# Designs tried in a protein design chat: VH-VL binders against Pre-rRNA-processing protein TSR1 homolog (Tsr1). Part 32

Target 1, 166 residues: Pre-rRNA-processing protein TSR1 homolog (Tsr1), of Drosophila melanogaster (Fruit fly) (q9vp47r84to249)
Amino acid sequence: APFLVCLLPMHEQIDPMSALEILKSCDSELVVENSPSGIVYINLPRFKQRFAFVTPPVGRGNELIALDYLKVCDTTLLLTTAAFGDDEIFDRWGQRIFNMMSAQGIPTPVVALMDLESINPKRRPAAKQAAQKVISKLLPEEKIMQLDTASEALNVMRRIGGQKKR
Short names: E, the ipSAE of ESMFold2; O, the ipSAE of OpenDDE; V2, 0.75 times the mean of E and O plus 0.25 times the DockQ between their complexes.

## First folded at step 14 (VH-VL; framework fv_nisevokitug)

Design a103 (from a95 with heavy chain S31N; at its last look DockQ between E and O 0.79; V2 from the best seeds 0.74)
Fold by ESMFold2, look of step 14:
Structure a103 (fold): chain C 166 residues (1-166), chain A 122 residues (1-122), chain B 108 residues (1-108)
Amino acid sequence: as target 1 above (166 residues)
Amino acid sequence: QVQLVQSGAEVKKPGSSVKVSCKASGGTFRNYAISWVRQAPGQGLEWMGGIIPIFKTAYYAQKFQGRVTITADESTSTAYMELSSLRSEDTAVYYCARSPELTDTNFAFDIWGQGTLVTVSS
Amino acid sequence: SYELTQPPSVSVAPGQTARITCGANNIGSYRVHWYQQKAGQAPVLVVSDDSDRPSGIPERISGSNSGNTATLTISRVEAGDEADYYCQVWDQSSWYYVFGTGTKVTVL
């Protein structure tokens, strides 16, 4: 009965555990359990909902196994970062895996943008807009969701939990 | 209705390897964890490791790290456990068992194979 | 390393109640599962999540878990209940499936 979520880095330098720690901070009453295989279960009483997070291997050579994760999950949280500039929202790995996702008919993912707070505050609106522009070319209906704070994590969890369950 | 059917008994010499198979029928295989649990004669149950077939990444109890290899073949709905460098104390019945890691936080072993006796003797 | 301690044996007359304990520090915070293993057979899950019975397990078999003790209770014991019984938890702190030491139930 948990909502199965794939945490998929769209840049090889993104550590999905960093995203997971932010997501865990979204509610003080949140309960975390680790499975024998390393699945991270999060029980979020506020939504009366349980999530199971899985993280595939990424980078060259891992494309087919990452697709297997994507096919079994209810939804995917695409992880992007502002830290490496506007042309690095998807790196080459991210481009490849996204193209393969599209060819397989995997449901529309949710897109998170991390590390916007690491950027000069004056530049943040432009960086966010540039990231949205990249995402809009590939996923016209998707608004990027910032994922830097506990409040933003709660919004991401709400959006993930609102996806169609398989 | 799901069943786990294991390969037959084996007699092995010390220093050799054994590979035990576990075939699932009557249900989904790829979305469950398959674990291996052994029981030496007159002894209790000892977990060795497991795999979730779709993820292809096996995980092992510390005691068996380096000696056991767990794999799965989705096309035949079969999991395998290979134990190397066999010693007489590895004489045991080896069970495969499934748990619902992808469907619930209940990690109980709800379905067990019939067991495979592996005897290690010279 | 987390250990689950069970009495080595329990003897019970037919029609009476057998109680099998599984002791460990703060076991009440774990999900405890119980298995029945008859001679020469594979284990069978009889209780999961402390007190849930899988389909096909009679209501006379029940479980509880609080504090430092989980208990499997078999009421109206029958000859067919003669078996070894094991408790089990998943312990994420040691990353290990821990089985109890086992209890042989003998029906006199």
Scores: ipSAE 0.617, ipTM 0.837, lowest interface PAE 1.5, mean pLDDT 91
Fold by OpenDDE, look of step 14:
Structure a103 (fold): chain C 166 residues (1-166), chain A 122 residues (1-122), chain B 108 residues (1-108)
Amino acid sequence: as target 1 above (166 residues)
Amino acid sequence: QVQLVQSGAEVKKPGSSVKVSCKASGGTFRNYAISWVRQAPGQGLEWMGGIIPIFKTAYYAQKFQGRVTITADESTSTAYMELSSLRSEDTAVYYCARSPELTDTNFAFDIWGQGTLVTVSS
Amino acid sequence: SYELTQPPSVSVAPGQTARITCGANNIGSYRVHWYQQKAGQAPVLVVSDDSDRPSGIPERISGSNSGNTATLTISRVEAGDEADYYCQVWDQSSWYYVFGTGTKVTVL
């Protein structure tokens, strides 16, 4: 059975499909299949593993729907971005949904930081640290993973594939 | 044992709407996709659309886009298919069918309802 | 549109083997499912994902898929095997569940 992964933006302006495109680039032998329901299956022969990605709707009013998505998922891939500044790692939506999912339990979380390559190179270390600081307060045992390149995507896939299924 | 039980036969006038129900019993409902497939008399099978109840988002065949509405009620484990602007060509047996997309990652329809005959006649 | 072509009918004597083909360009790259539909009844899944057999389906029913042809094989045919059979795929290119034209199997 594949790893069912929920792509969950922690900011309303994050497009989860952009993250998915980066993930799709992680390996040239990767096989993608789209299900009727919109689930995106990724077969990664390199790891002899299969992944299934779902993307709940985000924004005000979609919190309960997102929580329902999480109930069936093995992994929650929290998507963050460096593009909106150090004080905007989580927006109001992100904070709200995080609080709600924390209350019911978060499927094995993985945190990804996107768009680090889009900011000034001199600010990247500080930006990453700022993001990590926020995440450490919310998920003390989690280290943020960059998700800008194919190589980084492979690392994210490897981590998800190494997790225990629910 | 999981079963899908559909509502009874319908007789409708052209231009009207019909809503068929499909109730799941004997197992989980919300994590499976429920599709609707129709079969005109003496004809083959035609897929209309589907829904995963837990996601609450329906998807449709292009042919029926805008004329069919698929919904699901998790509390009653019931899926619905509403077809509007009925025509004589819509006369068919309508089936609901389950596919275990989230469980077995299978797109096949492993369980079918008994079918609902919808007759459209003036 | 992606189309699955089946022979309209197949006749077979009891105890013999019936083969039902489903043809389409590069169908071997798809996962093919097969359904049995007896008169007045709903379809029943008899083969999934080319060759998987659901629980309760006899071993004498099998499937294969390669190239441009998927095949449902029913060995040691019985009177109860008389039915319409449909192949089916999910075509993500057209975002459509495609069913074959159907094959009526008659047991002589």
Scores: ipSAE 0.830, ipTM 0.924, lowest interface PAE 0.7, mean pLDDT 95
ESMFold2 (binder alone), look of step 14: mean pLDDT 90; pTM 0.937

Design a104 (from a95 with heavy chain T103Q; at its last look DockQ between E and O 0.78; V2 from the best seeds 0.75)
Fold by OpenDDE, look of step 14:
Structure a104 (fold): chain C 166 residues (1-166), chain A 122 residues (1-122), chain B 108 residues (1-108)
Amino acid sequence: as target 1 above (166 residues)
Amino acid sequence: QVQLVQSGAEVKKPGSSVKVSCKASGGTFRSYAISWVRQAPGQGLEWMGGIIPIFKTAYYAQKFQGRVTITADESTSTAYMELSSLRSEDTAVYYCARSPELQDTNFAFDIWGQGTLVTVSS
Amino acid sequence: SYELTQPPSVSVAPGQTARITCGANNIGSYRVHWYQQKAGQAPVLVVSDDSDRPSGIPERISGSNSGNTATLTISRVEAGDEADYYCQVWDQSSWYYVFGTGTKVTVL
């Protein structure tokens, strides 16, 4: 069975499909299959593993729907971005949904930081640290993973594939 | 044992709408996809669309886009298919069918309802 | 549009083997499912994912898929096997569940 992964933006302006495209680039032998319901299946022969990605709707009013997605997922891939500044790692939506999912339990979380390559190179270390600081307060045991390149995507996939299924 | 039980036969006038129900019993509902497949008399099977109740988002065959509405009520484990602007060509047996999309990368329909005959006649 | 072509009918004597083909370009790259539909009844899944057999389906029913042809094989055919049989795939290119044209199996 594939790893069912929920792509969950922690900022309303994050396009989860952009993250998915990066993930799809992680390996040239990767096989993608789209299900009728819109689930994106990724077969990664290198790891002899399959993944299934779902993307709940985000934004005000979609919190309960998102929580329902999480109930069936093995992993929650929290998507964050460096593009909106150090004080905007989570927006109001992100904070709200995080609080709500924390109450019911978060499927094995993985935190990804996107768009680090889009900011000034001199600011990247500080931006990453700022993001990590926010995440450490919310998920003390989680280390943020960059998600800008194919290589980084492979690392994210490797981490997800190494987790226990629910 | 899991079963899908559909509502009874319908007789409709052209231009009207019909809503068929499909109730699941004996197992989980919200994490399975429910599709609707119709079969005109003496014809083959035609997929119309589906829904995964937990996602609350339906998906449709292009042919029926805008004319069919598929919904689900988790509290009653019931899926619905509403077809509007009925035509004589819509006369068919309508089936609901289950697929385990979230549990398996299997898009087969493993359980079917008994079918609902919808007759469209003037 | 992606189309699955089946022979309209197959006749077989009891105890013999019936083979129902489902043809399409590169169908071997798809997962093919098979359904049995007896007269006046709903379809029943008899083979999934080319060759998997659901619980309750007899071993004498099997499936294969390669190249441009998927095949449902019913060995030691019985009177009860008389039915319409449909192959089916999910075509993500057209975003459509595609059913074959159907094959009527008659037991002589």
Scores: ipSAE 0.788, ipTM 0.914, lowest interface PAE 0.8, mean pLDDT 94
Fold by ESMFold2, look of step 14:
Structure a104 (fold): chain C 166 residues (1-166), chain A 122 residues (1-122), chain B 108 residues (1-108)
Amino acid sequence: as target 1 above (166 residues)
Amino acid sequence: QVQLVQSGAEVKKPGSSVKVSCKASGGTFRSYAISWVRQAPGQGLEWMGGIIPIFKTAYYAQKFQGRVTITADESTSTAYMELSSLRSEDTAVYYCARSPELQDTNFAFDIWGQGTLVTVSS
Amino acid sequence: SYELTQPPSVSVAPGQTARITCGANNIGSYRVHWYQQKAGQAPVLVVSDDSDRPSGIPERISGSNSGNTATLTISRVEAGDEADYYCQVWDQSSWYYVFGTGTKVTVL
């Protein structure tokens, strides 16, 4: 069976397909298959691992559906962005769904930070530290992982594949 | 044994609608895809659309967009297909069929319902 | 619009071999599945993923897929093999489950 991963935007403006395209770039031998329902299968021979990525609907009114995705998946990749400033790491949707995840006891997710390379290089360390500070208050032992490049995508895939399968 | 059991045959007038049920028994329902496939008399098989019950969002073949509605009820392990604005060419046997979209990449239909004959005549 | 073409019929004597082809451009890059449909019955999956045989399907039914042709082979044909046979792929470029045109196998 594939390792089933939920791609969960923590901000309504994040397009999870952008994250998925970066993840697809992590290895030249990678094979992609799309299912009838829109599940994206990635076979990564380097890890001898098959991944299946699902993307729930997000935004107001989709909380219960998104929770159902989270319950069926082996792990979750939380998607955050540096593009909208330090106070927009989670928007109101992200705050709501995270609170619901916590109440359901869903296992510790992996956290990605996107769009860091789109901001002024001199501000990048401070922006990353600010995002980490937000995440550390909610997930004290989790370090954010950048997700802007193919090499960063490979690191994210390795972290996901190392999670315990449910 | 995993089985898909469909509702009985129906006779309908043109312009009406039909709703066919597909109940799963002897296995898990919520995480498998349920598709609807029809077969007109003497013809081949035609995919209409499907749903993974836990995801609640149906997907449809282009030909049937706007005329077919596929839903699922997890509490009764039952999927439904409703076809509206019926025409005589919609006379067919309607099958539900299961595929392992969350479990496998082959997407074959491994379990089929017995079929439901829908006859549309004036 | 990806189309899977099958011969309309194949006639075979008992004990002989029936070969049912499913033709399409580069079908060898697809996962091909085969279904048997006896008169008045629902289809039954007999081969998945080109060559995998589901539990309960006899070894004399086999599949292959390469280039522009997938083939279902029924060795030592029996009267009970008389049925319509369909190949099928999932085609993500058209986002459609494509079934072949169907082949009626007649056992003489």
Scores: ipSAE 0.694, ipTM 0.867, lowest interface PAE 1.2, mean pLDDT 91
ESMFold2 (binder alone), look of step 14: mean pLDDT 90; pTM 0.934

Design a105 (from a95 with heavy chain D104E; at its last look DockQ between E and O 0.79; V2 from the best seeds 0.73)
Fold by OpenDDE, look of step 14:
Structure a105 (fold): chain C 166 residues (1-166), chain A 122 residues (1-122), chain B 108 residues (1-108)
Amino acid sequence: as target 1 above (166 residues)
Amino acid sequence: QVQLVQSGAEVKKPGSSVKVSCKASGGTFRSYAISWVRQAPGQGLEWMGGIIPIFKTAYYAQKFQGRVTITADESTSTAYMELSSLRSEDTAVYYCARSPELTETNFAFDIWGQGTLVTVSS
Amino acid sequence: SYELTQPPSVSVAPGQTARITCGANNIGSYRVHWYQQKAGQAPVLVVSDDSDRPSGIPERISGSNSGNTATLTISRVEAGDEADYYCQVWDQSSWYYVFGTGTKVTVL
């Protein structure tokens, strides 16, 4: 069975499909299959593993729906971005949904930081640290993973694939 | 054993709408996809669309887009298919069918309802 | 549109082997599922993912898929095997579940 992964933006302006495209680039031998329901299946021969990505709707009013997605997923890939500044790693939606999912339990979380390459190179270390600081307060045991390049995507996939399924 | 039980036969006038129900019993409901497939008399099988109840998002065959509405009620483990603007060509047996999309990369329909005959006539 | 072509009918004597083909361009790249539909009944999944057999389906029924042809094989055919058989694939290109044209199997 594939790893069922929920792509969950922690900011309403994050397009989860952009993250998925980066993930799809992680390996040239990667095979993608789209299910009727819109689930994106990724077969990664290098790891002899399969992944299934789902993307709940985000934004005000979609919190309960998102929580339902999480109930069936093995992994939650929290998507964050460096594009909106150090003080907005989570927006109001992100904070709300995080609080809600924390109450019911979060499927094995993985945190990804996107768009780090889009900011001033001199600020990237500080931005990453700022993001990590926020995440450390919410998920003390989690280290943020960059998700801008194919290589980084491979690392994210490797981490997910190394997790225990529910 | 898991079963899908559909509502009874319907007789409708052209231009009207019909809503068929499909109730799941004997197992999990929300983690599976429920599709609707129809079969006109003496004809083959035609997929209309589906829904994963837990996601509450339906998807449709292009042919039926805008005319069919598929919904699900998790509390009653029931899926619904509503077809509007009925035509004589819509006369068919309508089936609900289950596929394990969330747990397997298997898009086959492993369980079927008993079918609901919808007759559209003047 | 992607189309699956089946012979309209196959006749077989009891105890013999029936082979039902499902043809399409590069169907071997798809996962083919097969359904049995007896008269007045709902379809029943008899083969999934080319060659997997669901629980309760007799070993006499098997499937294969390669190239441009998928095949459902029913060995030692019995009267109870008389039915319509449909192949089926998911075509993500057209975003459509495609069913074959159906084959009526008659047991002589």
Scores: ipSAE 0.812, ipTM 0.921, lowest interface PAE 0.8, mean pLDDT 94
Fold by ESMFold2, look of step 14:
Structure a105 (fold): chain C 166 residues (1-166), chain A 122 residues (1-122), chain B 108 residues (1-108)
Amino acid sequence: as target 1 above (166 residues)
Amino acid sequence: QVQLVQSGAEVKKPGSSVKVSCKASGGTFRSYAISWVRQAPGQGLEWMGGIIPIFKTAYYAQKFQGRVTITADESTSTAYMELSSLRSEDTAVYYCARSPELTETNFAFDIWGQGTLVTVSS
Amino acid sequence: SYELTQPPSVSVAPGQTARITCGANNIGSYRVHWYQQKAGQAPVLVVSDDSDRPSGIPERISGSNSGNTATLTISRVEAGDEADYYCQVWDQSSWYYVFGTGTKVTVL
């Protein structure tokens, strides 16, 4: 079976399809298939690695449905963005869903930071550090992984594939 | 053995609606998609839409968008298809069928219900 | 829209081989599935993913898919093979499950 991954935006303005497009760019031999329900299968044949990405509905009122996705997936990729400042790494929705998933004992997620390359190069180290500080408060042992380039996408895919399967 | 058992035949008048049930037994319900496929008399198979019960996410063939509603109740392992604004052309056998959308990428319909005849006549 | 064309009927003597074709442009790039539907019954999956045989399906039923043609082959045909046969693909470009036009197999 493929490794089942939940793509969870921690801010309502994040489009998970943007993250998927970056992940799809990680290897030239990559094969993508879309299921009837909109599950995105990514197959990396050279590494015999198969992933299935699901994207729950997000925002106020969708918390219980999103938890159902989180409970059935092997792991979760938390999507964060540098684009809205360091106080918006998780918005109100992101805070609510994170608190609920922590209370449910859902396995430690992988955390991605997007849009760092849209920031002035001089300010990128500080923006990344600020985002990491927010994440370290909530997930002390997790390092934010940048997700803006094909090389960074490959790193994220390998980190995901190394998680324990449920 | 996984089985899909559907509700009984129905006779309906034009303009009404019909709701057909599909109960899964003998296996897991939550890891599969349940699709609805119909077959008019003497004709082939036509996909209408489906749902993944654990995600409660329904999806529809373009032809049926707006006229069909597909739902699932995980607690009873039952999927439902409701078709509204019935016409005589909707007379058909309606099948539910499952596919392994969460575990495989072939999307074959590996288990089918027995079918429900819906007759639309004045 | 993507259409799967099958011959309307195939007649075959017992013990012979029936070949049922499913034609479409570049069908070899799709995963093709085959269903058997006996009179008055629901369809039954007999071949998945071009050539894989589900548990309980006899080895004499096989499938292949290349170029513009997928083929279901029934060797040593028996009276019990008399049925309608449908090919099917998932087509993500039209977001639709496409079924073939169907082939009635008659055992003489």
Scores: ipSAE 0.603, ipTM 0.845, lowest interface PAE 1.6, mean pLDDT 90
ESMFold2 (binder alone), look of step 14: mean pLDDT 89; pTM 0.931

Design a106 (from a95 with heavy chain A108Y; at its last look DockQ between E and O 0.87; V2 from the best seeds 0.79)
Fold by OpenDDE, look of step 14:
Structure a106 (fold): chain C 166 residues (1-166), chain A 122 residues (1-122), chain B 108 residues (1-108)
Amino acid sequence: as target 1 above (166 residues)
Amino acid sequence: QVQLVQSGAEVKKPGSSVKVSCKASGGTFRSYAISWVRQAPGQGLEWMGGIIPIFKTAYYAQKFQGRVTITADESTSTAYMELSSLRSEDTAVYYCARSPELTDTNFYFDIWGQGTLVTVSS
Amino acid sequence: SYELTQPPSVSVAPGQTARITCGANNIGSYRVHWYQQKAGQAPVLVVSDDSDRPSGIPERISGSNSGNTATLTISRVEAGDEADYYCQVWDQSSWYYVFGTGTKVTVL
């Protein structure tokens, strides 16, 4: 059975499909299948593993729907971005949904930081550290994973594939 | 055993709307996709669209986009298909069918309702 | 649009083997599913993913898929096998569940 992964933006302006495209680039032998409902299945022969990605709607009013997504998922890939500054790692939506999902339990969280390569190289270390600081407060055991390149995507996939299924 | 039970036959006038229900019993509902497939008299099967109740977002065949609405009520384990602007060509048996596409790339229909005849006549 | 072509009818004597074909370009790259529909009844899944058999389906029914043709095989045909049979695929390109044209199997 595939790993069912919820792509969950922690900022309303994050496009989860961008993250998915990066993930799809992780291996040239990767096979993608799209379900009628929009689930994206990825077969990664390199790991002999399969993944299924779902993307709940985001924004105010969609919190309960997002929580329902999480109920069936093995993993929650929290998507963050460096593009909006150190103070905007989580926006209001992100904070709200995080609080809500924390109350019911978060399916095996993985945190990804996107768009780090889009900011000034001199600021990247500080930005990453700032993001990690925020995540450490919310998820003390989690280290943020960069998600900008194919290599990083492979690492994220490896991390997810190494987790226990629900 | 899991079964899908549909609402009864309908007779409608052209231009009107029809709403058919499909109730699931004997198993899980929210994590399976429910599709609607119709069959005109003496014709083949035609997929219209579907929904995964837990996701609450329906998807449709292009042919029916804008004219069909598929919904689901998790509390009653019931899916609905509403078809508007009915035409004589819409006369058919309408089936709801279950797909286990959330568990894997299982893009088939493993359980079917008994069908609902919708007759459109002036 | 992706189209699945089936022979309109297949006649077979009891005890013989019926073969129902489903043709399309490169259908072997798809997962083909088969349904049996008896008169006045809803379709029943009889083969999934080219050759998998759902629970309750007799071993007499089997499927294969390669190249441009998928085939449903019914061995030792019985009167109860008389039905319409449909092949089906999910086509990502057209974002559509595609059903074959259907084959009426008559048991002589």
Scores: ipSAE 0.876, ipTM 0.939, lowest interface PAE 0.6, mean pLDDT 95
Fold by ESMFold2, look of step 14:
Structure a106 (fold): chain C 166 residues (1-166), chain A 122 residues (1-122), chain B 108 residues (1-108)
Amino acid sequence: as target 1 above (166 residues)
Amino acid sequence: QVQLVQSGAEVKKPGSSVKVSCKASGGTFRSYAISWVRQAPGQGLEWMGGIIPIFKTAYYAQKFQGRVTITADESTSTAYMELSSLRSEDTAVYYCARSPELTDTNFYFDIWGQGTLVTVSS
Amino acid sequence: SYELTQPPSVSVAPGQTARITCGANNIGSYRVHWYQQKAGQAPVLVVSDDSDRPSGIPERISGSNSGNTATLTISRVEAGDEADYYCQVWDQSSWYYVFGTGTKVTVL
């Protein structure tokens, strides 16, 4: 069976399809299939791993639907971005959905930080550190993973595939 | 084993709407896709759209965009299909059918309801 | 759009073999599924993923798929095999569940 992953934006301006395109770049031999409902299956033959990605609707009014996606997933890939500054790692939507999912239990979380490569190189270490501090308050056991390049995407995919299924 | 039981036959006038129910019993309901497939008299099978009940987001065949609404109610394990602006060409047997979309990439229909005849006539 | 063409009918004597074709360009790259529909009844899945049989389907019903043709084979045909048969694929390029045109199998 594929490893079922929820792509959950923690900021409503994050486009989960952008993250998915980066993940699709992680290996030259990967195979993609789309289901009738829009589930994206990624097969990594070199690593004998199969993934199914689901993307809940985001923003006001979608909180309960997003939680329902989490109920069937093995992993929640929490998507964050450096693009909007250190105070916007989670926006109001992200804070709300995080509080709600914490109440019911979070499927094995993995935290991705995107768009670090788009900011001033001199600021990148400080921006990454600031994002990690925000995440450490909420998920003390989780280290953020960059998701800007193909090699970083492979690291994320290996982290997900190495986890215990729920 | 999952069974799908549909509501009874209906006779409708052109321009009206029909809503067909599909109740699941046994097995897992909320994480399987429920599709609607119709069959006009003497014709083949035509997919209309579907829903994964736990996600509550429906998806539709292009031909039916704007005329079909598919919903699901997890508390009663029931999916619904509503077809509006009925014409005589919509006379058909309407089936609900299940697909293991979250666990299998083969995308087939393993369980079918008994069908609901909808007749559209003046 | 992607269409699956089947012969409209096949007649076969009891004990003989019926072969039902499902034709389309490069159908061998798809996973093909087959359904049996008896008169007045709902379809029943008889073959999935080209050649896999669901539980309860006899071994004498089998499938194959290569090139431009998928085939459902019913050996040692019995009266109970009289039905309409449909092939089906999921086509993500048209975003549509495509059913074949259907084949009526008549047992003589």
Scores: ipSAE 0.638, ipTM 0.854, lowest interface PAE 1.5, mean pLDDT 91
ESMFold2 (binder alone), look of step 14: mean pLDDT 90; pTM 0.938

